# VHH binders against q86uu1r1256to1370: the designs that were tried, part 8

Target 1, 115 residues: q86uu1r1256to1370
Amino acid sequence: SKVCRGYLVKMGGKIKSWKKRWFVFDRLKRTLSYYVDKHETKLKGVIYFQAIEEVYYDHLRSAAKKRFFRFTMVTESPNPALTFCVKTHDRLYYMVAPSAEAMRIWMDVIVTGAE

## First folded at step 27 (VHH)

Design s41
Fold by OpenDDE, fold request of step 28:
Structure s41 (fold): chain B 115 residues (1-115), chain A 125 residues (1-125)
Amino acid sequence: as target 1 above (115 residues)
Amino acid sequence: QVQLQESGGGLVQPGGSLRLSCAASGFTFSKYWMSWVRQAPGEGREWVSSISYSGKTITYADSVKGRFTIARDNVKNTLYLLMDSLKSDDTAVYYCATGRWSPYWKSSQGYFDYWGQGTQVTVSS
């Protein structure tokens, strides 16, 4: 599919809280964008495919271990088993999928897009 | 069918070096994380090192940092482990393991999809 859409729970960059965001994978635009909701009217961020380095499971629960980072409280993933990471040149994204299947799909499309 | 076959193990003196290889087949090697895991006699499995599908990301257990080097050749579908400055504590069966998205091993959770049969490494004077 050229476009994949759905909700993921993403950990914030500055504020290390988990927020549900509407993600849009667009192969043509070569972007992974996330919005406040499915209406896609409030853009919160864009991950360019070229910036993506790695995609992998967060087995080490890196988000959970880093309780304090830069004096910011980091909360544990709401579902560690469904948590995966997207590493970019500038930032490590932590994302929680709604299901194992969804996680696999998202990880696959993201890594494929980054190729 | 997926196959992982380790080789290169053997007997070596402390301070010596070995090079392990893992020949992979039956899957798209270049799309999978590869790892080395070892099991010493009477001990549980211990994660040693992992390398990303592209080879860009590499991680090591603290116990082997500075001594071991993981590498991969995606053209040859081969994973390597260069082991320098070997110690008696490095004696173990070394396994090649793979998981498409799994860079790490957590005991008993089966994060890796496939394992090799292992190769014996014995460090003894």
Scores: ipSAE 0.638, ipTM 0.822, lowest interface PAE 0.8, mean pLDDT 90
Fold by ESMFold2, fold request of step 28:
Structure s41 (fold): chain B 115 residues (1-115), chain A 125 residues (1-125)
Amino acid sequence: as target 1 above (115 residues)
Amino acid sequence: QVQLQESGGGLVQPGGSLRLSCAASGFTFSKYWMSWVRQAPGEGREWVSSISYSGKTITYADSVKGRFTIARDNVKNTLYLLMDSLKSDDTAVYYCATGRWSPYWKSSQGYFDYWGQGTQVTVSS
């Protein structure tokens, strides 16, 4: 099984700000995990494959809007053109890739977990 | 290889209803976002609605929200647009369009990998 690793910027769950996280897609564990950094010593969250419903480009630019969520200010994506979504049954994750090429690689990889 | 064929267009009175269909072949329909795009005479193309490959995410342009309903049948490889409360402004050629992911906007036109030939909808008294 293959593993894909790299930095993505994501909107936080508890604290609604954009955070750089080290993502690990692991076909053997059947998880998309994210850590504070590349050392993989502080796990911040896990997205199980069975929870992934859809992966798609943020075509409505939802992440490009300043808004409030549960009385917390939510800032715009640092790069709306490179923002994609991972929809799970609990939550919609907004993720920002470092390049268009990286964005398509990550989207292609993550969607295989939903198969 | 890839084919998208629209049908169901026609002449309808203001306030009327119409149901469009788009038959798809030559690709794995259930892995693609499907969209409706329209073009009025002498105008650029305008995105109308999109539906994700699973059908769980649906979006509409503000101009049609509450009046149009998009749906898909992944068994029959068919996309639908139910249009209610039609207005003269809805007069256009309606295209079925698709891409691997949701639409990408660069300009007044969306970016799509494949397009149908279109079906004419005319709203006139």
Scores: ipSAE 0.112, ipTM 0.510, lowest interface PAE 5.7, mean pLDDT 84
Fold by ESMFold2, last read:
Structure s41 (fold): chain B 115 residues (1-115), chain A 125 residues (1-125)
Amino acid sequence: as target 1 above (115 residues)
Amino acid sequence: QVQLQESGGGLVQPGGSLRLSCAASGFTFSKYWMSWVRQAPGEGREWVSSISYSGKTITYADSVKGRFTIARDNVKNTLYLLMDSLKSDDTAVYYCATGRWSPYWKSSQGYFDYWGQGTQVTVSS
């Protein structure tokens, strides 16, 4: 309940591609951090609780545009049914959970941080 | 106890307008995503629209985009659906539903904690 850890796939910030990251939700630090892997050796980013505005499904990543093949490959989630978004005042984070159960756990956990 | 009560349904001519309301009580309305879902006779439930707890994120089914407007009033704890340019295909029972996060469109991946009893909308000449 104080810390939640696990892999999620996220859309990159600088390079728009889907990357697997190890996420750590920490109620004491009031952060949602992500690392290259579970060893937590290299921090890739931090989402502060106070920056989180909303948590929701990303239905746009589930709809492919037939006539824009290159665009759909960049924007389409590898698993649209398991994709959710964390909206902050700086950026939209797009994340793919490994299962429906994991997605519900992560969304529920992150929403409580956004209180 | 949590309660969702829809109202505002009725018989409307094609091209007409209707405003649905959903009065919410027994929970912190401003912490929940709100959705409209409809069910036509002999069909499954069809997601119509969702609005985030802050109102900043709004989504619509393609079949209603540009004709329907979802809105919420977090002071009155009320969800609205403004329905314009109504068609016979819009005939259905309309439900409000809610959960802590946005339900995924047209999928069982959504999670609704609470449902209303529904209000009938009939579009007929």
Scores: ipSAE 0.012, ipTM 0.348, lowest interface PAE 7.5, mean pLDDT 80
Fold by OpenDDE, fold request of step 28:
Structure s41 (fold): chain B 115 residues (1-115), chain A 125 residues (1-125)
Amino acid sequence: as target 1 above (115 residues)
Amino acid sequence: QVQLQESGGGLVQPGGSLRLSCAASGFTFSKYWMSWVRQAPGEGREWVSSISYSGKTITYADSVKGRFTIARDNVKNTLYLLMDSLKSDDTAVYYCATGRWSPYWKSSQGYFDYWGQGTQVTVSS
């Protein structure tokens, strides 16, 4: 599919809070965009495919522990088992999928897009 | 079928060096994270190092940082571990492990999908 859409819970960059965002993977535009909601009227951010370095599971973020990754403090994930990371040149994006299946789909499309 | 075969282990003196290899087959090597995990006698498995599918991301356990170097050759479907400045505490069976999206090992989380049979590394004077 050229486009993949759905909700993910994303950790904020400056404010380390977890917020539900509507994500749009667009192969043609080579972007992963996220909006406030599915109406896609309020853009909150764009991840360009060329900026993506790696995609991987991040299940180590338990509810009780703060994790440090390269001097970055990361708050606990609402669901570590469904948490994955998109590593870009300038930022780590932590995301929680609504299901294991959704997680796999998103990770697959993102890594494929970044190739 | 997925196969991981470690080699390169042996007996070395403290301060010595070894190079481990892991030959992979039965899966698309270039799409998987690769890791080294070791287990000393009577101890649990300890994560050593991981390398991303592209090789762009590399991580090490604190115990081996500065001494070990993980590398991969996606053309040869081979994972490497260069071990320098070996210590007695490095004595263990070293396993090659893989998980498509898994850069880390935690036994309770089951991060890796496949394991090799391991190769023995013994550091002793």
Scores: ipSAE 0.629, ipTM 0.813, lowest interface PAE 0.8, mean pLDDT 90
Fold by OpenDDE, look of step 27:
Formats: sequence, structure tokens, C-alpha cells
Structure s41 (fold): chain B 115 residues (1-115), chain A 125 residues (1-125)
Amino acid sequence: as target 1 above (115 residues)
Amino acid sequence: QVQLQESGGGLVQPGGSLRLSCAASGFTFSKYWMSWVRQAPGEGREWVSSISYSGKTITYADSVKGRFTIARDNVKNTLYLLMDSLKSDDTAVYYCATGRWSPYWKSSQGYFDYWGQGTQVTVSS
């Protein structure tokens, strides 16, 4: 499909907390956007396909490492088994899918879009 | 059919060097993570190194970091492992493994999709 939508839990970039966001994959726009909720009224970020370098499982549980970052604590993934990474030129995104099937679908569409 | 064929193993003295190769076929090589995993006698499989499909991300086990170098040639569909400063503890069967999304090995999870038959590396004086 040209468009894929759904919730993922994403680790914040500055604030290292996990937030549920509504993601929109748009093949025509060549963007992966995420919003506060499914109403898509408040855009929180956009990942351009051209910026995506790699997609892979977080097998080393890199997101699970407890560390203090400024005033926040990086907490472990809410579900390490369903955690995958999207590496861009500028940032490494950690995302948790609601299911194994969803994770596979999201990883597939993201990497396909980036190709 | 997916095929991974390792080569380059052999007997070497401590401090010596070897270069392993893995010839891949039957899949789009450039779209898969490639990894080396080894198994010493009587021990479980140990992850050694991984390289992303683009080659932009490379990781090593602490036990081989600074001594081993992983590389890939997406034109030749070949994975390499340059092993320097070999130690007796490096003695093992070395396997080439691949997974679309898996850069690392975890025995309980079976993250890799395909494996080679392995090549024997023996480090002994």
C-alpha cells in the first residue's frame, strides 16, 4: 500500500522517554511522519526516506541501557522483543511495535521506502 | 536456494593471521546483514562480528575487537573476516550467517535466517 498508519512507541531524542506516537508512512511523499495521535493534527516529526540508512532489530538492547541524560533517565524499552531501530544520517530512532507482525510490516515498508 | 560457503580456515600459530571468506548466493546480498559466528569445541555459538547491508554499521565482540576486521563486497557477494593476532582461544568453527534485520546472534532467539557450513580455524603452537 502507498500509505501505512499506526501507533508505535518511540524513544525521544532529547528527552529520553518512550512516547506513543501515530506514525504515517507515505510512499508518495517519501516521508515517515509521526503525530501525537491518530487525528494527525499535531505533527511531532518527519523522517524523510532519503535520510534513512538502516533498519534493524535492537538485539543488543541498546535502548535498555540505563543511563542518566541531563534531567532524564533513559529507561529500557517497554518491550525489547518488539523493538527495532531506524538509523538516519542524523539520528538513531528506537521504536516499539504493538506486535511481531506489526513490527515486521513497519520494518518492511520503511526499508522499502528508503531503497 | 540460499547458499553461504565459508573458506580460508586452517591451522595457524599464535600471533598469526587468517582471512576468511563467505561466498553468498541465492538472495539479494546487498539487502542483508552479514555476520560471523564461531563455535569452539564443547561451547555454544559465540557472535563475532556483524556488518550492515550497506557496510555503514560494523560491530565486534569485545573478545575480537582490535584484532578482527569484517568487510563485505556487495558486487562479489562476499563477506570477509580478517583475523590478526590470533590466539588459542580463537580456535573454533567459524560460520557465516545472514539475516535481513538481524545484526546480532542470540542463541535462544535464532535471529539469523541462514547459515553456512562453517570453516575450521585452529590456533596452536
Scores: ipSAE 0.482, ipTM 0.759, lowest interface PAE 1.2, mean pLDDT 89
Fold by OpenDDE, last read:
Structure s41 (fold): chain B 115 residues (1-115), chain A 125 residues (1-125)
Amino acid sequence: as target 1 above (115 residues)
Amino acid sequence: QVQLQESGGGLVQPGGSLRLSCAASGFTFSKYWMSWVRQAPGEGREWVSSISYSGKTITYADSVKGRFTIARDNVKNTLYLLMDSLKSDDTAVYYCATGRWSPYWKSSQGYFDYWGQGTQVTVSS
């Protein structure tokens, strides 16, 4: 499939809160974009495939542990078991899928796109 | 069809070094995270180290950090563990394991899909 869409809960970069975002995987554009909602009118960020280094489960529970980083609290993942990471050159993204199946699908498409 | 075969274990004195190898076959090695896990006598299995499919991400257990080095050769389909400054507490059967998305092993979680038969490492005077 050229495009994959769906909601994921993403941890913020500066503000370490968890927010539900609408993600769009576009193979042709070689981007993973996320929007406020499924209407795709308010773009919040873009992850370029070439920037993606790794995709993996958050088994270390790095997102599940509360910690201070630059005076910002990193809150626990709403669902550690469904939390996975997308590591880019500049940022580590934490994402929570709505189901185990969804998680597998997203991880597969993202890692494939990054190849 | 999937096979993981460890080698390189043996008897060494404290402070010595060993290099373990794990030959992998039957799957696309370069797409999987690889890990070392060990089991000491009378103990449960303990995660040692993991390396991402590209080798860009590496993790170690605190107990081996600074002494062990994990590496992989995706052309040779081989995983390595360089063990320096070995201690008696490092005595264990060392297993090669793989999980596509798993950089870390947790007991009873079943994150690894395949395991080798293990190689014995004994550190003793």
Scores: ipSAE 0.659, ipTM 0.831, lowest interface PAE 0.8, mean pLDDT 90
Fold by OpenDDE, last read:
Structure s41 (fold): chain B 115 residues (1-115), chain A 125 residues (1-125)
Amino acid sequence: as target 1 above (115 residues)
Amino acid sequence: QVQLQESGGGLVQPGGSLRLSCAASGFTFSKYWMSWVRQAPGEGREWVSSISYSGKTITYADSVKGRFTIARDNVKNTLYLLMDSLKSDDTAVYYCATGRWSPYWKSSQGYFDYWGQGTQVTVSS
């Protein structure tokens, strides 16, 4: 499909907390955008397909990433088994899907978009 | 049907080198992460190295960093492991494994979708 929508929990960039965001994959726009909620009124960020380098599972994050970043603590993923990474040129995104199936779908569309 | 076939194992002296290959078929090789995992006698499986589908991301276990080199040829559907400065502790059956999204292996969690039959590497004087 040209567009895929749904909630993912993503780790913040500056503040390393996990927040639920509404993601919109748009093949035509070549963007992965995320909003505060499904109403898509407040844009929080945009990942351009051309910026995406890698997509992969990050099941070991809870064991490997217990560190401080500036004044914030990198917190454990709420669900390591459903955590995947989107690596861009500028930032590594950590995302948690609501299910294994959803994770596979999102990872697939994201990597396909980046091709 | 997915098939992974390892080759290149053998007996080598400490300090020697080996080159392992894994021939892949039955899936779109260029879309999958590839990994090497080894199992020493009486031990569990240990992750060795992984390479992303594009080859742009490579990871190694600390135990093999600086000595082993993972590579892939997406045209030939082949995964490689160049092993230099081999040690007795490197003795193991080396498995090729694949998962579309799996750069890591943790025992008993099954991060990989498919495995080869393995190739024996023995490092002994």
Scores: ipSAE 0.659, ipTM 0.828, lowest interface PAE 0.8, mean pLDDT 90

Design s41
Fold by ESMFold2, fold request of step 28:
Structure s41 (fold): chain B 115 residues (1-115), chain A 125 residues (1-125)
Amino acid sequence: as target 1 above (115 residues)
Amino acid sequence: QVQLQESGGGLVQPGGSLRLSCAASGFTFSKYWMSWVRQAPGEGREWVSSISYSGKTITYADSVKGRFTIARDNVKNTLYLLMDSLKSDDTAVYYCATGRWSPYWKSSQGYFDYWGQGTQVTVSS
């Protein structure tokens, strides 16, 4: 459809902890937005389609390692096997899906915005 | 029809260097992740390295990091693997493989849409 919605767990931007967020991929708005919860009343961030460069599986388990970019400690993903990445020109987002099937669905969906 | 053709394999001494190429046709190369996967005798396939469609994201297996360099040329539709400081453990058939997004690994093997035929690399003392 034009919109894909669901919960994913993501690494926070300023506070480096894993946060559950309600994601909304919207082809009409050309955004991947995330909210506190499914009611979509408190927006936490927006990833514009034009900013999305790549979508990939974190098979190196980078989310389970110390981050070199800031030389700061980053907590390990709650499920490294279900972690995928959305690369933007400013930031690398680490996202954890609730299942392998959900991970493939979200990766397939988000990649359509990257092109 | 999608085709991936590897070349550049051969016999090399330990510490030597080799460059593999993978010529791609039949799909929009610049829209696909490209990977190298190898298979040693009697073993399963082992992921080696992947490169994103733009070339901006590159990943390596721990066993080859610092020695191997993956690269792609989206004008020539060609994937490369530059191998330096080769060891006997690097002896394997090397395959190029591809999918619309980065490989998914549940074990030492991934799910790819297309595979090449492979090129033999043998490192002998």
Scores: ipSAE 0.012, ipTM 0.300, lowest interface PAE 8.9, mean pLDDT 81
Fold by ESMFold2, look of step 27:
Structure s41 (fold): chain B 115 residues (1-115), chain A 125 residues (1-125)
Amino acid sequence: as target 1 above (115 residues)
Amino acid sequence: QVQLQESGGGLVQPGGSLRLSCAASGFTFSKYWMSWVRQAPGEGREWVSSISYSGKTITYADSVKGRFTIARDNVKNTLYLLMDSLKSDDTAVYYCATGRWSPYWKSSQGYFDYWGQGTQVTVSS
């Protein structure tokens, strides 16, 4: 309810590769944070609730298609059927859940931060 | 009880325009993705366009991109489809459909929680 924790796989920001991260959704702190692992000792990033615009399935498989200036690069999600998006005003995050049930739970939880 | 009621269909000449509406009731419209899906006589359903609950994410099928415009009014609980440059291939029954998330959230097929009754669009000379 107040806190949801677990591993998700996400596309990296600078280096465009799929990385396993420990995510922490915290309603009291109003953050979605992610760490290297479940020990929560090395923070890799924070998504503030106020920055979250939308959460949705990647129904066009856009995580498998990326564009750079004048060129298109395609990097496939390791599991396209379990990939969802968190759109913020700065960035589009692609996340892969370990199961369909986990994906539904995370999407339901994260969207409450946008409300 | 959830209700979706389409209107605005009709007979139009090639190159013409129509605006479809879908009046929604019985659910919190502003929390749902809305979609248009069409079905030509004797054919399967074809996804046309979707718009996110906030209206900030919009997607179109390649066959209608640049010709159709989806919009929503979360105050009036109404979904719209503005159809320009219509051609005979656009002839179909157009359905309003909805779900909590985008149309692919459970499978590779587009499944929706609720459907309207449809409105006929016919494009012919």
Scores: ipSAE 0.029, ipTM 0.436, lowest interface PAE 6.6, mean pLDDT 82
Fold by OpenDDE, last read:
Structure s41 (fold): chain B 115 residues (1-115), chain A 125 residues (1-125)
Amino acid sequence: as target 1 above (115 residues)
Amino acid sequence: QVQLQESGGGLVQPGGSLRLSCAASGFTFSKYWMSWVRQAPGEGREWVSSISYSGKTITYADSVKGRFTIARDNVKNTLYLLMDSLKSDDTAVYYCATGRWSPYWKSSQGYFDYWGQGTQVTVSS
């Protein structure tokens, strides 16, 4: 699909809180944008495909994990089992999907888009 | 059919070096995270190292940092583990494992989809 839309719970960059955001994956624009809600009137951020380096599961928030990922300074996810990370050149984006299926879909489209 | 085949294991003295290889087939290698996991006798599986599909991200267990180097060749569909300064505690069966989005291993989480048969590494005087 050219466009994928849906809610994900995203961890803040500076303020380490988890907030529900409306995400829009656009292959044509080569962007992953997120808004306050589905009306897409209040843009909160844009991730360009070219900035995306990696996508991976992030189900563990232990101190041990922090040792392996030096830049992974996160609070506990509201649902670790449905948590994944989008790594960009400048920032780590942690996201919680509403379901396992949704998570797989989002991860797949994001990785594919970044290729 | 997905296949992972480890090689390069053997007997080595403490302080020695080994190079492990994992030949992958049956899946798009360049799209998957690759990892090394080891299992010592009588112990559980221990994560050793992981490398992202592009090779841009590499992680190591604290126990092997500074001594082991993970690498991959996406053209040859091969994963490598260079092991230097080997210790007796490094004795184990070493497995290569893969999961498309799995940068680490926890046995209770089941992050890896496929495993090799393993190659024995023995460090002994």
Scores: ipSAE 0.624, ipTM 0.805, lowest interface PAE 0.8, mean pLDDT 90
Fold by ESMFold2, last read:
Structure s41 (fold): chain B 115 residues (1-115), chain A 125 residues (1-125)
Amino acid sequence: as target 1 above (115 residues)
Amino acid sequence: QVQLQESGGGLVQPGGSLRLSCAASGFTFSKYWMSWVRQAPGEGREWVSSISYSGKTITYADSVKGRFTIARDNVKNTLYLLMDSLKSDDTAVYYCATGRWSPYWKSSQGYFDYWGQGTQVTVSS
């Protein structure tokens, strides 16, 4: 209810590769945090609720294309059909859910942080 | 009851313009992505444009980019489509449709929770 936890695959920020991260949506802390794994001992990033602008399905398949970013090839999503976006003030996150059901649940949950 | 009511369709010459409106009620309009979808005679449904609940994210099908403009008024609960430089290929019934997200659209599959009744746009000499 207050916390949603699970693995999602995301495009990395500094190193542009797809990485499996343990995500924790915490309504009390008002954060969407992600860790190396489910043990939650190594924090890799935090998305504060106030930074979240929109959450939406990647219906134009933006993450399905190879592209170059600062002399680095950015590989396409491992599963374009299960990829959704979290748009923040200064970054667009691409996340891949393990199933269509999981994708819907995470999108519904994360958007409540923006409301 | 959820209601989506389109208006503003009609007969127009090639190169002409129309403005479509979609009045929404029975749901929280400002929390939903809104879309326009069209269906030409004898064809499947074709996604035209979408606008996010905040209006900050707007997308268009390649076939209408630069000619059509989508907008929304979250105070009046109304979705708009300004259609310029109309072509015969734009002849269709235009529907407003909505889902919480901007769901993926396929010709044989669609995922919108609510649909309007449609308004006919005919581009003919």
Scores: ipSAE 0.071, ipTM 0.477, lowest interface PAE 6.4, mean pLDDT 83
Fold by ESMFold2, last read:
Structure s41 (fold): chain B 115 residues (1-115), chain A 125 residues (1-125)
Amino acid sequence: as target 1 above (115 residues)
Amino acid sequence: QVQLQESGGGLVQPGGSLRLSCAASGFTFSKYWMSWVRQAPGEGREWVSSISYSGKTITYADSVKGRFTIARDNVKNTLYLLMDSLKSDDTAVYYCATGRWSPYWKSSQGYFDYWGQGTQVTVSS
């Protein structure tokens, strides 16, 4: 419960495409970090707990429906039913879990651990 | 034990307004998404509106957008629905419902952990 690790697929920041990342939730460091892979050698980004405003299921299919960018043909969620959101004051992250159970575990961990 | 108690229903004329309340107990209200769902006689349940635990994310069904306002008071543990410009199609039992996560609109099965008893809203035609 102090650390939770696993692969999630996320929408990229600069290039709006879906990327598989190794996520590490760490209550001691108070961060949600993501790496290229499970070896944790190439850090790609950090979400600090204090930046997290909300965690929610993408119930409106925002990742699939709104087509916010001209990248619509390459930016749609690979699995809208397993997509959840982490809203920070700077960015909305779209994340795709490998299963419904994994999605609920990650959402619960992020919400309860960040509090 | 989790309890959700709706109130404020009644009989109104078309074009009238009502304010529904849902008093919550037995759980940490401020950590839950809250929703209103309605059911007309002989019909299935229809999602109406949802509000995130912080109140920063609010969604409405197209059928009520612009007429209904959802709000919450995390100090009083109370959910509200202000219903304006009521019409006969709004006649239904209104339920508050909740879960740790936002409801999944294409399937309500497994996304609402707790339900209230409902309050009747009747708009006389």
Scores: ipSAE 0.012, ipTM 0.374, lowest interface PAE 7.8, mean pLDDT 81

